# VH-VL binders against Large ribosomal subunit protein bL20c (rpl20), part 6

Target 1, 123 residues: Large ribosomal subunit protein bL20c (rpl20), of Euglena gracilis (p07133)
Amino acid sequence: TRIKNNGISKKKRKRKISKMKGWVGGHSKLFRTGNQQLMKARHYAFYDRKKKKNLNKTLWITRINGGLKYYLTINEKYNIFVSFLRKTKTYVNKKLLSEINVRDSKSFSHLSKPIMKSTGINL

## First folded at step 24 (VH-VL)

Design y3
Fold by ESMFold2, fold request of step 25:
Structure y3 (fold): chain C 123 residues (1-123), chain A 119 residues (1-119), chain B 106 residues (1-106)
Amino acid sequence: as target 1 above (123 residues)
Amino acid sequence: QVQLVQSGAEVKKPGSSVKVSCKASGYTFTSYEMEWVRQAPGQGLEWIGAIDPKTGDTAYNQKFEGRATITADKSTSTAYMELSSLRSEDTAVYYCAREGYWDYWFDPWGQGTLVTVSS
Amino acid sequence: QIQLTQSPSSLSASVGDRVTITCSASSSISYMYWYQQKPGKAPKAWIYDASELESGVPSRFSGSGSGTDYTLTISSLQPEDFATYYCQQYDNWPYTFGGGTKVEIK
């Protein structure tokens, strides 16, 4: 439980502070301030990861649309392509697909063309 | 078959705490974040917070900072949300929901756990 | 945080009616999502990315909008469409929901 962990953390912090009592004056305050900054940094890191997911989605969509437009000469049909993946239960990692387009455009075309043709969409 | 199964309804007195569980099955528990949302009777949805089960990192809506504690047990694929210092306004159905890696909306949702706070 | 204002908060309509529900955001967003919730049940994913129907959603449903103004439309209301519909944004922390629109069938 986070409450249990926080209680254990409090005891651990207490022991750290007691170890520092042999030092003159300033170190316990610096350590306490450092602990507060560490807790805030961990919170902001998680917040940043959640926000980055949204920004990464925009990037992945742009890359997939670029591949569809460039290699398959089709208007941006990302929504149709993704809808097909959802409806047919074809579980393709969207991040991997976007990375393949950046690093191996021939593989992107070979993976995407059969999917688009199976939807009945003319390429 | 992806499924989230929550613990049963609870009746609590003001000032006490409640801990709701959410057991996940049918997917890799540590690969997806878990969200908690509540809905007061006849009211809308309110996001409480989230946990990354892989790291244990959490984030909370400011409204619940200091009262809500979200945890996860990787060994049982179970997430928990504990709400302390309960008030009558905390009477609600509490839901867990999975946030997708690419699809950032909440799917699936647990069946909900009614928590009633009455004196 | 981004406030989402849904209107109307409730409506009553007849089978076959065209129903339109709006969701207005306090600032521009890129991704609007809609959930359907039936009484006593958890919300269900319904429309994603403003306009894309989730699997199993009837084609009488549609979504549209951009920036701050989004709509969910039911072209011909059916009895099974009785539910409350919620919009949600993922653009900014914290993630927020609209207040909901309850659709009642006369």
Scores: ipSAE 0.033, ipTM 0.592, lowest interface PAE 5.8, mean pLDDT 75
Fold by ESMFold2, fold request of step 25:
Structure y3 (fold): chain C 123 residues (1-123), chain A 119 residues (1-119), chain B 106 residues (1-106)
Amino acid sequence: as target 1 above (123 residues)
Amino acid sequence: QVQLVQSGAEVKKPGSSVKVSCKASGYTFTSYEMEWVRQAPGQGLEWIGAIDPKTGDTAYNQKFEGRATITADKSTSTAYMELSSLRSEDTAVYYCAREGYWDYWFDPWGQGTLVTVSS
Amino acid sequence: QIQLTQSPSSLSASVGDRVTITCSASSSISYMYWYQQKPGKAPKAWIYDASELESGVPSRFSGSGSGTDYTLTISSLQPEDFATYYCQQYDNWPYTFGGGTKVEIK
């Protein structure tokens, strides 16, 4: 026994929801449904901004790791590099390192290479 | 210096509401999100929700949706958390805390507001 | 939501002892943080990004871990270290905390 109209009902529902995009005014029921979707969109936007902050931090760390591999020809991770900085009592601004790597890769190599050599890691 | 100062302790009856204030100073209020956390006596920490003071957008732990309302007043640099339909298990110290931009943790915290719900 | 399980829930130790507390997550996380809380006080930011000490935190503290398993270690316990320590995750809402580990004087 086949379930009648299940696919068609979903299709009609999806089309109704999609028609709210770019529309202002209309039926009282459509206004209420549009307001509910707007509230959901505001919640998801806030949640997505929080996720964007997490992604930006991940990109910052990825840029430092990329700089280490590119200029020092080593397969090191961000945490390992930070661990070596702590071991040598060198406290360096992580945000600054990320920005230097993006804007001036040669300066990044100049800053990082002596630290790696002082720890006995050589290429 | 960065500081969060909360309103004083309150004693409430079940079924009532409480509104806790959190006055921020020493930083640009709209540049950091504000978080609310509670701690029942002798218990751990529980996140209630957050507000972006710049936009007024809020998010809540699902446990508190429908009962908690978080607001912010840019002109006074003050955040508020209102909890309605209070029950005895809502007895706790309520903290506001600023979320850091880079580190995604809560720093600083307010001094806490004890809310006691008793008959 | 991500559950954080701290162990032990409490411990008794003497000044000079090495103390290790653990925090296990129900799923892999990237952002684990530790707070210190003294009785009657708000929590203080203590260790960020699993292993980085906050300003003013003594070097006898250290953190380590990745994925689901994280630790906080005090190499030589001092009188001011008697407190409750909480872990926290920022990977997903709701933000959650571990149940806490109370470090008490033996």
Scores: ipSAE 0.013, ipTM 0.555, lowest interface PAE 7.7, mean pLDDT 74
Fold by OpenDDE, fold request of step 25:
Structure y3 (fold): chain C 123 residues (1-123), chain A 119 residues (1-119), chain B 106 residues (1-106)
Amino acid sequence: as target 1 above (123 residues)
Amino acid sequence: QVQLVQSGAEVKKPGSSVKVSCKASGYTFTSYEMEWVRQAPGQGLEWIGAIDPKTGDTAYNQKFEGRATITADKSTSTAYMELSSLRSEDTAVYYCAREGYWDYWFDPWGQGTLVTVSS
Amino acid sequence: QIQLTQSPSSLSASVGDRVTITCSASSSISYMYWYQQKPGKAPKAWIYDASELESGVPSRFSGSGSGTDYTLTISSLQPEDFATYYCQQYDNWPYTFGGGTKVEIK
């Protein structure tokens, strides 16, 4: 015997409709039309979050390089810096390094100088 | 340890559908996006799509638009990839992979699921 | 979408050889990722952000490049390095992979 799933279906529909609140006209009232827009919105949201992450990553790297340039007068040495950190099993992510430079440049200098020196680079 | 375990191999006929599962463990399932990639025999890697398990938001390769459906079940920490209207060209090993939080690359990967489409 | 062209598609080399694989993008990208894949196995993350080695990757590997041109180099090929290498970009939607470069034993 087949089990009726009308209740479950209605709940799912209601949840989707609730996400359409604030949309204009039929997009907020008509399930089919609204659902299509919702699907598109979700895809775009996914994509936009990805773009934001990439933008942030670029920003962090730029900030780190800026710090390295300022304190060590060396350009584009982020990769060397991070590679050494990984080698020493010092787990510091890009965001944190960037934040250290921005919020406490002296600490960044104290951190980066010995690391870069240990790489054999001439400071 | 972070691990992705996929469902077993599938043999399907043209026109049918296949649903591959990927169970995640060792990390917070909703904190990382899950990616799906396939590889035809002797061929390269092809990105299919992705899902944010937290929000349910998805993205797809246009090549698979309308045929691929990616879902996630938070309660079981399992991601799914369903591919409909199967063709012989869909014969491939299908992988799930976790997208890194900061590095944004795929790590780790599931062991892969072979899907064979034959008449 | 961004097209990634790897060169060569395959190469034969001997242990100790210097191997260079190139990945050319149809448009400028910021970050290139590399994966290593052995037969019957899933790809493994190998190089990220063009030049950073994943933990556990031998130092004989290196990555370089910017804009549209990126390279993966093995300074001295070892037996365990025979595999297929793929480049990948995340800058532009959708994500795309290179065609792969199979490094075979000569």
Scores: ipSAE 0.347, ipTM 0.796, lowest interface PAE 1.6, mean pLDDT 89
Fold by ESMFold2, fold request of step 25:
Structure y3 (fold): chain C 123 residues (1-123), chain A 119 residues (1-119), chain B 106 residues (1-106)
Amino acid sequence: as target 1 above (123 residues)
Amino acid sequence: QVQLVQSGAEVKKPGSSVKVSCKASGYTFTSYEMEWVRQAPGQGLEWIGAIDPKTGDTAYNQKFEGRATITADKSTSTAYMELSSLRSEDTAVYYCAREGYWDYWFDPWGQGTLVTVSS
Amino acid sequence: QIQLTQSPSSLSASVGDRVTITCSASSSISYMYWYQQKPGKAPKAWIYDASELESGVPSRFSGSGSGTDYTLTISSLQPEDFATYYCQQYDNWPYTFGGGTKVEIK
């Protein structure tokens, strides 16, 4: 697998550690201290990736709302989709919406077709 | 469709180790973090640690650091949690649970693995 | 770590009663979650982001709160609602859970 972002983050951490005052000087004691700092930095990097997931969730919801309005505005089927939800009284929760890949009409159609067929509403 | 299936119940002696497996199916294993939680009899839930199966990176509750080891095998879509130096207070049901990239709560959970430490 | 204090630890109620469970965090959090657990079963996702119901959760359930104080409310208790409910914070490692609130039949 190809992990460009992880490689860049690792590269930045490695350069920071290699610039430690005593480590550049070649001391064995300072190298052991640098290794301990490296392990702590890797732990915080994992934590930071979790925080980025939280930020990306917020951004994803914003993009779904924007994308749905954009594509549905140019799509003649918008009124059918809204009517379908109201007539079926189908609960559509946030988890279902979070699985939609915004800006991909094929993925949106793929998710909507089973719902439309189950109610008999023709697309 | 998404499912986590754990290994069977185990009875262990104090001082030994246990390794619980959690096989995932119905989703892309490397796209979601795996979490480990335990529940002692009659008690609440306690988080043990997590793994990012894409990178192998782990994090642990400090209570379990030095004793817990979480690993993942991408080829079999299976996560493992090993707890060493077992003592009677480690008797609990051990759960794996998926943490979603788009949903950060734990869903689904495995069925649980009872680990009994006695004798 | 962030401690979550649930109250009450147990309660007895009759079918049709309104039930309120509280969860108080030791510091402000943004991501509070609720799980339902029945005996011998794994916890089940119930309410996310403090107030959003998981798929299949009846509308008699609601969640509210922000900062340090959160609630789960059942407007009209049904027989299938007798279970233990846990809150969870997702803000910081270690992830922590409340002590649980057992809802018992009266």
Scores: ipSAE 0.014, ipTM 0.546, lowest interface PAE 7.4, mean pLDDT 72
Fold by OpenDDE, fold request of step 25:
Structure y3 (fold): chain C 123 residues (1-123), chain A 119 residues (1-119), chain B 106 residues (1-106)
Amino acid sequence: as target 1 above (123 residues)
Amino acid sequence: QVQLVQSGAEVKKPGSSVKVSCKASGYTFTSYEMEWVRQAPGQGLEWIGAIDPKTGDTAYNQKFEGRATITADKSTSTAYMELSSLRSEDTAVYYCAREGYWDYWFDPWGQGTLVTVSS
Amino acid sequence: QIQLTQSPSSLSASVGDRVTITCSASSSISYMYWYQQKPGKAPKAWIYDASELESGVPSRFSGSGSGTDYTLTISSLQPEDFATYYCQQYDNWPYTFGGGTKVEIK
């Protein structure tokens, strides 16, 4: 005997239709049309999250560089800093470093000062 | 330990469909996007698409749009890639890979699934 | 879409040699990623954000570049470094890979 999966199918359809609420015309009333729009929307949402991620990354690096400007005058401050952290076996991601600089600049300074000692003052 | 385990090799005829699975373990499945990449024999890497298991949102390479369907099952921590209307050119090793949380890198990768399309 | 062109497509080198691989993008990108792949194995994350080495990657590896031109350098080639290296970009949809550079033993 074949078990019918009608209940699961209906639930899935209902969930999708609920996401189509507020759309105009057939996009809210017709499942197929609405589903196409939903898929498109989800694709754009996915892409937009990636864009946001890149923006955040750029922002974090900018903030880190902003903190390092007091200790390093050359380009590639971030790269030098990251290399230094690796040498000291300090593994901290960009987000956390950025947050430290923003929320506690003194702590960030403590992380940065040793760079001056290792490479020379105000490189 | 973070691991991605893919389904076994497949042999398909042209025009048919193949569905490759990728079971994730060792991390929170919904916290990382899952990517799909293929590599034809002796060729380079080609991005197929990705899914956010948390939301179910997907993205596809336009080259595969309409043919590739990527899904995820939260309950089993498994991602799927289905490719329809198979052609000989689709013969390749298909990889799933976890995208980094804050940065863009694929780590780890599944062991790969060879899909052979032959008449 | 952004096209990535790697140069060279293949090279032969000896242990101890300095090796440089380039990846040129058709348009300016902010972040370049590199992967190492050995025969019969899946690619491994190697360098991210142009210059940051993935955990476990030897210090003889380095990445640099900006805009459209990026490089992966091995200061002193070791036996375990013989592999194919791929660059990848995420700046523009869709994600794209370079054609790869196979580093072979001379």
Scores: ipSAE 0.352, ipTM 0.798, lowest interface PAE 1.6, mean pLDDT 89

Design y3
Fold by OpenDDE, look of step 24:
Structure y3 (fold): chain C 123 residues (1-123), chain A 119 residues (1-119), chain B 106 residues (1-106)
Amino acid sequence: as target 1 above (123 residues)
Amino acid sequence: QVQLVQSGAEVKKPGSSVKVSCKASGYTFTSYEMEWVRQAPGQGLEWIGAIDPKTGDTAYNQKFEGRATITADKSTSTAYMELSSLRSEDTAVYYCAREGYWDYWFDPWGQGTLVTVSS
Amino acid sequence: QIQLTQSPSSLSASVGDRVTITCSASSSISYMYWYQQKPGKAPKAWIYDASELESGVPSRFSGSGSGTDYTLTISSLQPEDFATYYCQQYDNWPYTFGGGTKVEIK
């Protein structure tokens, strides 16, 4: 059984052209020119997603540290907290912890206080 | 179980092209970006590029720009890395590795594919 | 691109020894990742965000650092710890790895 590749190629081209809609001049009308722009756009989009992930991570850690500020006076609040989470085999996502603290600081306190008290550093 | 299985070892001549495959299983293929990294014999790791299987978006190390082409087939949950104009310096083990949407590192890795470029 | 320099490139140690590996970045980064690789095997995720251990990583491992200087420490080296360790930065394009540190048995 022979499969015709012409149809597949046309479909792929059409899909790319559809992504070029709204671009100015030849970038939307000419496949070659538009495809070059599309490739650049995809590369930048990919990179921007990575940047966003790093920013989110930083934000989450900052929020967690903010929630811990009442328990520790030292700078390495997050590291200490995470260290003891591991020791107690409490595995919680950073995003989730951050969201708990922001949405319900009391719940965050109930979660974090026993852990922090166990460190022997905080009262 | 999350697993990445790569194609077998390749022996190529200078100037030719090689296409390595990476079949993913145990997770939603389109939910994770796929990275490609190579390691020359006795050397360190070098990032080649990546693809978002969902969108088809790709990114490349400038060193490989124009020579490396990364693609993904959603229907087979397989990622591909093609390297053209092969040189002896391209002799290396090539790895695919998963990177999650909210994950910040590569995990897991494929078993690696040895590509040998020799005249 | 950001250059990562690991020190030492190799070291010999005995079981029970304290081992320290450093990774220095050419510019400040926010997060450092570490991988463990054994001969003939793919790298394994080991430490993420500079100090957090991946699941299954023994507690004798630890990571620390900020800015340009990061460290991986093994408090008491075990037989299964003999491997090559790589640091990686994820902050700047393109992603780069350190040259690796091979931990060999003395």
Scores: ipSAE 0.288, ipTM 0.768, lowest interface PAE 1.8, mean pLDDT 88

